VH-VL binders against c3mjb8. Designs and how they scored, part 43

Target 1, 104 residues: c3mjb8
Amino acid sequence: MRIKNKIKKRIIELIELAYITARKGDLELAREYIKLAEMYSRKGRIKIPLKYKRMFCRKCYTPLITGVTERRRIRSKILIRTCLICNWQRRYVLSRNKGSNKEN
Short names: E, the ipSAE of ESMFold2; O, the ipSAE of OpenDDE; V2, 0.75 times the mean of E and O plus 0.25 times the DockQ between their complexes.

## First folded at step 18 (VH-VL; framework fv_pritumumab)

Design V3 (at its last fold request DockQ between E and O 0.63; V2 from the best seeds 0.81)
Fold by ESMFold2, fold request of step 19:
Structure V3 (fold): chain C 104 residues (1-104), chain A 123 residues (1-123), chain B 107 residues (1-107)
Amino acid sequence: as target 1 above (104 residues)
Amino acid sequence: EVQLLESGGDLVQPGGSLRLSCAASGFTFDDHAMSWVRQAPGKGLEWVSWISGSGYTTEYADSVKGRFTISRDNSQNTLYLQMNSLRVEDTAVYICAREDYDFWSGYYYFDHWGQGTLVTVSS
Amino acid sequence: DIQMTQSPSSLSASVGDRVTITCRASQSIRSWLAWFQQKPGKAPKSLIYAASSRQSKVPTQFSGSGSGTDFTLTISSLQPEDFATYYCQQSYSTPYTFGGGTKVEIK
């Protein structure tokens, strides 16, 4: 219980650090932090919370920063996020079903 | 209803220490990053420090780095600012601010502010 | 650090006037810009985020525009409660920085 909590804390710390590092312009180091967080998640069999999983590109592991490393488009109530580093896209429907109510 | 209430402001001498608190209610505290922002009398706003919702990562303005420590206790819904080696130029109203995230636009922004607590540093 | 230059520093206007306040960043901040209103002795009140997105319950006379380095807050028709100081703020990179403020006074 205690060991699993420590691993989860480390995973979250790494993803947060990756985002901060990417905002400072060091995308290579930021990707290394994400890869390490995913390694801990896999080895410890600990799911990364959705909030944090949405913070980086699943293809290339770059933290996603609006207007910098990702582009966002809303069309027909669908959000399309495009990683500007590797061009991978992900779509999200209008998400009141997912508990998010943060649209304007 | 979101509420942020700062306390702990006082008159202190240069070199002294002070700990500020910000009591939060009406929202899931650990979902939100928090900042301290200060305003010297008659002056504009200056960002001081930031802490993630988890409490695991922090950032500081250069003017306070090494002297101030931001922290949070998510079980008590409280944000803190430990201020050491205080200087006259630290005199200000200190305000806690809640950060929110708009997933659709992808932006973080301050959406709620406390009333502030006055810190006066003078000899 | 990103410098935020706000203009004008003050202005006088009458109820019903259209007011325009500008904010200029020393480098591109894309759309990572917010606007706040502050009345004397009160906490700031959030108006606009993401350069143009109006916060909930913010009256429709407030609008924001711009991207990159040049940003504008427009008050289309001043109301009596709109006499206040307005600040822009960038959240593109730390340290987060504010403009110097624009005091909107009654004529």
Scores: ipSAE 0.832, ipTM 0.899, lowest interface PAE 0.6, mean pLDDT 91
Fold by OpenDDE, fold request of step 19:
Structure V3 (fold): chain C 104 residues (1-104), chain A 123 residues (1-123), chain B 107 residues (1-107)
Amino acid sequence: as target 1 above (104 residues)
Amino acid sequence: EVQLLESGGDLVQPGGSLRLSCAASGFTFDDHAMSWVRQAPGKGLEWVSWISGSGYTTEYADSVKGRFTISRDNSQNTLYLQMNSLRVEDTAVYICAREDYDFWSGYYYFDHWGQGTLVTVSS
Amino acid sequence: DIQMTQSPSSLSASVGDRVTITCRASQSIRSWLAWFQQKPGKAPKSLIYAASSRQSKVPTQFSGSGSGTDFTLTISSLQPEDFATYYCQQSYSTPYTFGGGTKVEIK
């Protein structure tokens, strides 16, 4: 496997692991996994896929778990995601297809 | 139409090994995490193992840790469960389940289930 | 691990009856709770997710409520096809855990 692909794999693995870890209640460890993933991304100049970038707060690196670390509100077909740790907010315009959305 | 078809169930002796498969169709396989859930005869449902869409992350029930391995081949749209060191208490119908994600609410949940395949462990 | 206590284990009801099944989690799972229906020899069928969201094509007589530790599945008017076993499941964290099940039988 090419080195960049290996790094990309590790990045994704860390983000997924962080998400699972956060759901188990260890937010501190989860954040460390995200930070590590971000470091690998930066050093390796590997872009994190959007799917995985949306799994954590890009400001404080906390995995976004609805009802725990995240609040979601829908108004006028706009999804507002709020990080409950740092109050970071992102808005999404959702198309009819779940796979197609635009960040605001 | 989403379809999940389990196979590989058989009669084996304690200490034996078996590999189960779940063939998926009707959806983008690698977009979904998958789980194995089992049901002993006349009993309730028990979660066994989970694997992320990428296949890079796995979770196991304590009862099967070290003995079972969940994996997937996204190019073949197939989920696997390698079962080693089988015990009598592993006897069950093994069912694969798809985990979906609702972006609006942020929840992951099982939305589709296979019919299952019977694994019998007996001396 | 999160334990799910489901009650009752079984109940008898008639067509048209209001049926209520409860699940209690050993700790708060917020709204990460699902309900499933299973008939003998058949695959489970997903009914409710996120405690109160009805899945597509699920009849309107099924509804879920609750948050935190206490949850309820309600069948407002039992139909002949609703006689089955029902399970709750927490999806809050692994290991995922199920309630013991509730068998809804004909009175």
Scores: ipSAE 0.915, ipTM 0.956, lowest interface PAE 0.4, mean pLDDT 95
ESMFold2, look of step 18: ipSAE 0.793; ipTM 0.891
ESMFold2 (binder alone), look of step 18: mean pLDDT 91; pTM 0.916
OpenDDE, look of step 18: ipSAE 0.908; ipTM 0.952
ESMFold2, fold request of step 19: ipSAE 0.825, 0.815; ipTM 0.900, 0.896
ESMFold2 (binder alone), fold request of step 19: mean pLDDT 91, 91, 91; pTM 0.908, 0.906, 0.911
OpenDDE, fold request of step 19: ipSAE 0.914, 0.914; ipTM 0.956, 0.957

Design V4 (at its last look DockQ between E and O 0.68; V2 from the best seeds 0.81)
Fold by OpenDDE, look of step 18:
Parts: C-alpha cells; sequence; structure tokens
Structure V4 (fold): chain C 104 residues (1-104), chain A 123 residues (1-123), chain B 107 residues (1-107)
C-alpha cells in the first residue's frame, strides 16, 4: 500500500473514531483525534474528503452531533448548521435530491 | 431495490466458529455503515456490531468483544461476521442492517434490514 | 451503556383503537430514537427515526414523539396489518440498545 493511501486511511479512521468517541461523551479526546487527522492531512498533503470534513467543526475541531454539539435549522430552504461549542455556522441550500448531500 | 441477504447460519458446538455473510444489493454499499443485530428465539433485538462505510472503524457489544469480528468487502458488496468461541447464549437469528444518514436532520438510523440467518450453538 | 425501558410488554387492542407505546432511556438521548415493527418470521421494518420522523412509505397512523428520556409511539387507528411487535432503539451512542419490545395483539 502506497504511503499516501495509508495516510489517507488513517485520516479517515481518526475522523470516524472521533465521531464515535464524541457520541460516547468524550469531546476532548474526539477533538484531539480531529486535530491529529488535520495534521496528517497537512503533512501528507492529502485532502480530506468532503463527507468527512462535514463531520466536524472546521473552527474548533469538535465532531458535529445533532442535538449535542450541533444545532440544525431550516429557514427559507436553507439548512443552517451551528456548532454549539464555538458558534461556527455553515449554510446549505436544500435539495430534494437525497443523493446529492448524503454523507456517511 | 435495496436488498440484504444473510447467509452462513448453522448448528455448531460451543467453542466453535462460524462466519456469516450479508450480501447487499440495490445501493452503493460503501456509502453506508452496517450493523449486525441478533434475536434469540422468542426474545428481543440485540445490537452486536457496527462497521463504518469505509470499513476502517468498528464497534462491538461487550457480550461479543474479543470473540466476534465484523468486516466488509466493499468490492463484493458483502458484510461479514466472524464468530469465534461461540457460546450457547449466542444462539440467535443474526440480521444485517443498513444505517442511513439524513443530512438535513443529522441523524443516523437503521432503514433496511435483512431476513436474518439462524445460528444455533448447542452441545 | 444506555438502557431502554419499553412499556407495556404486551397489549390487546381492536381495529380502530388508539395504541400508545412508551420508551424510556436511562439518560438523555436527545432525539436519537427510532421505532421498528416486526412480524413473526420477518425482518424488522423501520417506522420512525429521530424520535418523530416517519420513514418513507410508513402509514400516517404511526407517529413518534418525545425527546430527552421519554418517547412515545402512537398508532392513531390500529389497522389489521399493525398487529406486530414494536421496538424502540437508541442511536445516540454505541452500544446501540433496544427496548424490550411491545407485542400488539388482537383483542
Amino acid sequence: as target 1 above (104 residues)
Amino acid sequence: EVQLLESGGDLVQPGGSLRLSCAASGFTFDDYHMSWVRQAPGKGLEWVSWISGSGYTTEYADSVKGRFTISRDNSQNTLYLQMNSLRVEDTAVYICAREDYDFWSGYYYFDHWGQGTLVTVSS
Amino acid sequence: DIQMTQSPSSLSASVGDRVTITCRASQSIRSWLAWFQQKPGKAPKSLIYAASSRQSKVPTQFSGSGSGTDFTLTISSLQPEDFATYYCQQSYSTPYTFGGGTKVEIK
């Protein structure tokens, strides 16, 4: 396995682990995983896929969990995601196409 | 149409091993997290294991940790459950379930289930 | 681990009846709750997710409510095909846990 692929795998694994860890209630450890993932991304010059980038706050590195660390509201066909830790906000235009914005 | 088909269920002795498979079709397999859920005869549902869409992250119930291994082959659209050191209490119908994500609400949830495959552990 | 307590374990009802099933979490799970229907020998069927969101193709007689620790599944008017066992499940954190189930039987 090429080094870049290995690094990419580790980045994704860390983000996934961060999300699970945050859902278990350890936000601090979860943030550390995200920070580590970001570090690997920078050092390895590997872009984090969008679906994984959307799993955490880009400002404070907290995994975004609805009702826990994130608030979601829909206003005028716009989805507003708010980080409840640092108040970072992102906006998305609502689409009826379920496939276009699917993130796992 | 989304389909999940479990296979591999059998009668085994305590301490034995068995590998279950779940063949997925009708959707992009690697976009979805997957779980195994089991149901003992006449009993309720019990979550067993979870694996991310990428296959890089896994979770297990305490009752199966160290004995069961969840894995997936995204190129084959197949979910696996390797069961070692089987116990009588592991007797159940094992069901694979797809976990979807609603982007607009932000929730993960099981949306599709297989019919299950029966595993019987008996001396 | 989060324990899910479901009640009642069984109930008898007639077609047209209003049926209410409750689920209580040992800690707050916000709205990370789902309801499932299962008939004998069949795969579970997803009914509700996010406590109150009805899945596609689920009949309108099914509704979910609640947040935090207390949740309710309501069947406004029981149909013949609704006799089954129902389960709640928290998806707040792993390990995922289910309620004990509620068997809805014909009166």
Scores: ipSAE 0.903, ipTM 0.950, lowest interface PAE 0.5, mean pLDDT 95
Fold by ESMFold2, look of step 18:
Structure V4 (fold): chain C 104 residues (1-104), chain A 123 residues (1-123), chain B 107 residues (1-107)
Amino acid sequence: as target 1 above (104 residues)
Amino acid sequence: EVQLLESGGDLVQPGGSLRLSCAASGFTFDDYHMSWVRQAPGKGLEWVSWISGSGYTTEYADSVKGRFTISRDNSQNTLYLQMNSLRVEDTAVYICAREDYDFWSGYYYFDHWGQGTLVTVSS
Amino acid sequence: DIQMTQSPSSLSASVGDRVTITCRASQSIRSWLAWFQQKPGKAPKSLIYAASSRQSKVPTQFSGSGSGTDFTLTISSLQPEDFATYYCQQSYSTPYTFGGGTKVEIK
C-alpha cells in the first residue's frame, strides 16, 4: 500500500471519528480531529474527497449534524447550510442531474 | 433490486463463537453504512453494531462491546459479525440493515433490512 | 444512552379508525427519529425518517410529527394491512435505540 493511500485512509478515519465524537457532544475533541485531518491533507498533498469535506464547517471545523450544529434551508432549489456554531453559510444548487450540485 | 441475505446462525453453547454474514447485492455496497440489529424471540428490536461505508469506523452496543466484532469486505459486498463469548441473552434473530444518507435533507436512516438469521445460545 | 418510551404497548382498533402512537425520548433528539412497521415473522419495514419524512412507496395514511422529545405516528384511516407492531427508533447518537413497540390489533 503506498504511503499516500495510508495517509488518505487516516484522513478519512479522522473525519468519520470527528462526526461520531460530535454526535456524542464533544465538539472540542471533534474539531481537533478535523484539524489533524486537514494537517495530514496539507502535508501529504492529498485532497479530501468531497463527501468528507461536506461533513464539517470549513470555517470553524465543527462536524455538521442536521438540527444540532447546522441548519438546512431550501429556497428556490438552493440548499443553504448554516453552521450553528459560527454562523458560516454554504449554498448548493439543486439539480435533476447527478453530480451537478455546486457550492457557492 | 436491493437484497440483503444473512447467514451463519446456528445453535451454540454459552461461551461459544459464531460468525454471521450478510451478502449484499443490487447497490454500491461501500456507499452505505451498515448495522446489525437483533430481535430476541417475541421481543423488540435492539441495535447491536454499526460500521461506516469505508469500513474504517465502528460502534457497538455496550452489551456486546469486547465480544462482538463488526467488519466488512467491500470487494465481496459482504458484512460480517464475529460473535465470541456468547451468552444465553444473545439468543435472537440477527438482521443486517442498510443506512442511507440524503444529502439534501442531511439525515441518515435505515431503508432496507434483511430477513435475519437465528442464533440460539443454550446448553 | 437515550431511552425511547413508546405508548401504548398495545391497542385494538377497527378498519377505518384513526390510530395515534407516541414515542418519548429521554433527551432531545431533535428530529432524528424513525418509525418502522413489523409483521410477525417478517423483517421490519421503514416508514418514516427525520420525524416526518415518508419513505418511498409508504402509503399516505402514515404520517409522523414531533421534534425534540415527543413524537407521534398517525395512521389516518387504518387499513387491513396495517395491523402490525410499530417501533420508533432514534439515530441521534449511538447506541441507536428503539421504543418497546406498539402492537396494533384487530378489534
Scores: ipSAE 0.809, ipTM 0.889, lowest interface PAE 0.6, mean pLDDT 91
ESMFold2 (binder alone), look of step 18: mean pLDDT 91; pTM 0.915

Design V5 (at its last look DockQ between E and O 0.63; V2 from the best seeds 0.81)
Fold by ESMFold2, look of step 18:
Structure V5 (fold): chain C 104 residues (1-104), chain A 123 residues (1-123), chain B 107 residues (1-107)
Amino acid sequence: as target 1 above (104 residues)
Amino acid sequence: EVQLLESGGDLVQPGGSLRLSCAASGFTFDDHAMSWVRQAPGKGLEWVSWISGSGYTTEYADSVKGRFTISRDNSQNTLYLQMNSLRVEDTAVYICAREDYDFYQGYYYFDHWGQGTLVTVSS
Amino acid sequence: DIQMTQSPSSLSASVGDRVTITCRASQSIRSWLAWFQQKPGKAPKSLIYAASSRQSKVPTQFSGSGSGTDFTLTISSLQPEDFATYYCQQSYSTPYTFGGGTKVEIK
């Protein structure tokens, strides 16, 4: 329990650090932090919480910063996020109550 | 109802220390990053420090780095600011602010503010 | 650090007037900009985030526009309760920074 919690803490720390690092402009280092978090997750069999999974591009591992490394658009009830580094897209079907959704 | 209530402000001599608290209620505390923002008498707003919802990452303004420590106790819904080596220029009302996230647009932003607690540093 | 410059530093207007306040960033912050209202002796109140998104329960006379470096807060019809100081703030990168404020006085 203790070891698993310590590994989960490290995963979250790395993803948070990656986001901060990317906002300061160092995308290469930020990607390395994400890759390390993914390795901890895989080797420890610990799933990355969804809110943190949504913070980076799953194809190129770049932290997704609105207007900087990603573009967002809403077409009908679908949010489309596009990574501006590798052009990979993710689509989200929005709730019936249009507006802000909480992170899961 | 989201409520943020600061406490711990006091009159203190230069070189002294204070610990500020911000009691949070009406929301899931660990889902939200928090900041301290200060306002010197008659002056504008100055960001002081930030802490992630998890408590694992922190950021500081250069003017307070090394002297102030932000922390949180997510089990007690409380944000803290430990202030050491206080200077006259640290005199201000210290206000805690909650950060929220707009999933549609992908922005973090301050959405709720406490009323503040006054710290006065003078001889 | 990203400097935020507000203009004007103060203004006087009559009830019903259209008021505009500008905020200029020293570098592009895309749309990572917020506006706050603060009345004397009170905590700041959040008005706008993401340059143009109105916070919940903020009256519809308040609107925000702009992106990149140039941003505007507009009060379409000034009300007596809108006497306050207004601040912009960038959240593009730390340290987060505020404009110097714009004091709006009702004639």
Scores: ipSAE 0.822, ipTM 0.902, lowest interface PAE 0.7, mean pLDDT 91
Fold by OpenDDE, look of step 18:
Structure V5 (fold): chain C 104 residues (1-104), chain A 123 residues (1-123), chain B 107 residues (1-107)
Amino acid sequence: as target 1 above (104 residues)
Amino acid sequence: EVQLLESGGDLVQPGGSLRLSCAASGFTFDDHAMSWVRQAPGKGLEWVSWISGSGYTTEYADSVKGRFTISRDNSQNTLYLQMNSLRVEDTAVYICAREDYDFYQGYYYFDHWGQGTLVTVSS
Amino acid sequence: DIQMTQSPSSLSASVGDRVTITCRASQSIRSWLAWFQQKPGKAPKSLIYAASSRQSKVPTQFSGSGSGTDFTLTISSLQPEDFATYYCQQSYSTPYTFGGGTKVEIK
């Protein structure tokens, strides 16, 4: 359990670092951080929290940064997030509470 | 109501150390990244340091790298700034700021600020 | 680092006046731009984020516009409580950087 917690910490740290790195303009390194985080997740059998899963494209591992690697649009009460790198899309039903949207 | 209250500001000599605290209340502390921003007397705002909600990731301005350490205790809803090797140019009001996230638009932004605590570095 | 150039440094205006403050980024920050108000001895107050999104409880006379490198804060009709110093800030990437500020004074 202690080891799992350490691994989980590293996973989260890598995703956060990836996001910051991408915002600094190094998308390639950022993607590598995400890939590494996912590797740790798989090997450690540790589920990545949804909050952090939403920070990157699950198809191409690019951190999703509005206006840079991501476009967000609202259509018919659905939030559509589009990865501008691979065109992968995710849809969210709008909710009154921030971050509580359900993925479609 | 969101509240941020800084403390720990004092008069210190160059080369000295000081630890600032920011007590947060009125919100889920670990859901928000936090920053320290400073303002020298009569001057503008300067970002100093950033820490993620988890506390696992930190960023620093070049002017304070290697000297300052940002940390947080999420169990106590407190943000810290350990300042070592203080310089005269570090004299400023140090303000803690909360970073929020707009999920619909996808932006992080500062939405709440403390009143600040004065740090004076003088011989 | 991204440099933020804010203009003017100061301006004098009267109640009811339209006030415009500009901010230019040294590189494109898309819409990752915020505006803040600060009064002497007080905490900064967040006004605008994402270049044009008004914070909660911010009066309607405040509006933000722009994208890329050029941004504008507009006070459509200056109120007595609006005399203060205003700052722009890019939140695009760390290190976060601020404009030099614009002091809005009574004419």
Scores: ipSAE 0.912, ipTM 0.954, lowest interface PAE 0.5, mean pLDDT 95
ESMFold2 (binder alone), look of step 18: mean pLDDT 92; pTM 0.925

Design V6 (at its last read DockQ between E and O 0.59; V2 from the best seeds 0.81)
Fold by OpenDDE, fold request of step 19:
Structure V6 (fold): chain C 104 residues (1-104), chain A 123 residues (1-123), chain B 107 residues (1-107)
Amino acid sequence: as target 1 above (104 residues)
Amino acid sequence: EVQLLESGGDLVQPGGSLRLSCAASGFTFDDYAMSWVRQAPGKGLEWVSWISGSGYTTEYADSVKGRFTISRDNSQNTLYLQMNSLRVEDTAVYICAREDYDFWQGYYYFDHWGQGTLVTVSS
Amino acid sequence: DIQMTQSPSSLSASVGDRVTITCRASQSIRSWLAWFQQKPGKAPKSLIYAASSRQSKVPTQFSGSGSGTDFTLTISSLQPEDFATYYCQQSYSTPYTFGGGTKVEIK
């Protein structure tokens, strides 16, 4: 396995672990995992896949968990995701193709 | 059509090992996290293990930690459960379940289940 | 671990009856709650997710409500095919945990 592939694997693993950890209630540790993943991404020049980037707040690195760290609202066919920690918002156009927007 | 088919259930002695398989079809397998859930005879449902779509992250119930290993081969659309050091209390129908994701609401949830395969641990 | 207390463990009802099953979590799980139906010898069937969202092809007589710690599954008008065992499950955090189940029997 090439080194970049190993790093990419580690990045994804960290993001997934962060999400699980956050759901267990340890937001601080979860954020550390995300920060570590971001560091690996930057140093390794490895792009994080979009579905994994959507699992955390790009501003404060908190995993986005509905009802805990995230609020989701639909207005005028637009999904608005709000980070409840830093109020960072992302918008998504509603589409009928659910599969293209999977986050795991 | 989404299909999940479990196999590998058998009668084994305590301390024995067994490997279960779940063959998936009708969907892009690696897009979905998967779980094993078991049901002892006449009892309720018990979550056993979880694995992410990538296969890089796993979770286990305390009752099976250190003994069971969940894995997946995304190229073969197959989920596995390696069970070692089996105990009598592990006797159950083992069911694989797909975990879907509602992007609009932000929830993960089980949406499809297999029929299960029976594992009997008896001396 | 999050404990799920489901009640009642069993109930008898007639076709057309309104049936209510409750599930209580030991801590707040927000809306990360699902309901399943299982018939003897069959795979579980997913009914409700996110506390109140019906799965695809689930009949309208099934509805879920609640948030935080207290949740309810309601069958507005029990149909003959609805006699089964029902389970709640929290998907808030691992380990995932299920309620003890509610067997809905024919009166």
Scores: ipSAE 0.921, ipTM 0.956, lowest interface PAE 0.4, mean pLDDT 95
Fold by ESMFold2, last read:
Structure V6 (fold): chain C 104 residues (1-104), chain A 123 residues (1-123), chain B 107 residues (1-107)
Amino acid sequence: as target 1 above (104 residues)
Amino acid sequence: EVQLLESGGDLVQPGGSLRLSCAASGFTFDDYAMSWVRQAPGKGLEWVSWISGSGYTTEYADSVKGRFTISRDNSQNTLYLQMNSLRVEDTAVYICAREDYDFWQGYYYFDHWGQGTLVTVSS
Amino acid sequence: DIQMTQSPSSLSASVGDRVTITCRASQSIRSWLAWFQQKPGKAPKSLIYAASSRQSKVPTQFSGSGSGTDFTLTISSLQPEDFATYYCQQSYSTPYTFGGGTKVEIK
């Protein structure tokens, strides 16, 4: 039980480190951190929290940095994120609570 | 209401140590990364250190690496800065800042600042 | 490290004036730029993030523009409460860095 908490901590730490590493320009090392985090998640049967799962490309494991490794477009209340490394896209529907109380 | 309250600033001799605290209230503390930013008297702003919401990752300005340690206690809603081997150039008002994330545009940004605590390093 | 060069360092203006403040990055920061206002003895106040996105409850006379290396903060009609020092800041990469500030004073 406590082992799972330590594994979850390591998963989160790896994803955070991957983002930092990618911002410094080392995409290859950053991808290795994400791959390792995914491996811990699979072996330990520990779900990666949504906040962290949204930080990297599901297809190529590149951390997603706006204007650098990903492009974002909002069309008709849909956010479209495109990985600039492998061209994988994900779509998110804007909700009233997500967009109505926060100024851009 | 979001509140950030720094404390622990003092007069210290060069080579000394000091521990700053930033008490947070009015928000879910562990959801937000935090930074320390300092401002020397009559000068501009200088970023000092950053810590993730989880507390698992940190970053430092080169001028403070090895001497300062940022940490947080998410159960007590408190951010810390341990400052060792203090130098005269560390004299500043130290301000904690909350970092928010705009998921739809994909940007991190400082959205709230404390009032600061004065650290003076002099012989 | 990314250097942020802000100009002018100070300016004098009257209520109702349009003022512009520029910020230049030493390399492209895309749109990872924020603007802050600070009055003497007070905490900074966040104005703009993502180069042009106004923060909550920031008055409409403030607007930001630019991308890449060149950014501008515009105060369309200066109000009495707008006399302050303004800073730009990049969050593209650590260390996060600030411009040197622009002091807006009463003529």
Scores: ipSAE 0.847, ipTM 0.912, lowest interface PAE 0.6, mean pLDDT 91
ESMFold2, look of step 18: ipSAE 0.821; ipTM 0.902
ESMFold2 (binder alone), look of step 18: mean pLDDT 92; pTM 0.925
OpenDDE, look of step 18: ipSAE 0.906; ipTM 0.952
ESMFold2, fold request of step 19: ipSAE 0.844, 0.836, 0.823; ipTM 0.914, 0.907, 0.899
ESMFold2 (binder alone), fold request of step 19: mean pLDDT 92, 92, 92; pTM 0.914, 0.917, 0.912
OpenDDE, fold request of step 19: ipSAE 0.917, 0.914; ipTM 0.956, 0.957
ESMFold2, last read: ipSAE 0.826, 0.831; ipTM 0.897, 0.905
ESMFold2 (binder alone), last read: mean pLDDT 91, 91, 91; pTM 0.912, 0.908, 0.911
OpenDDE, last read: ipSAE 0.911, 0.911, 0.912; ipTM 0.957, 0.957, 0.957

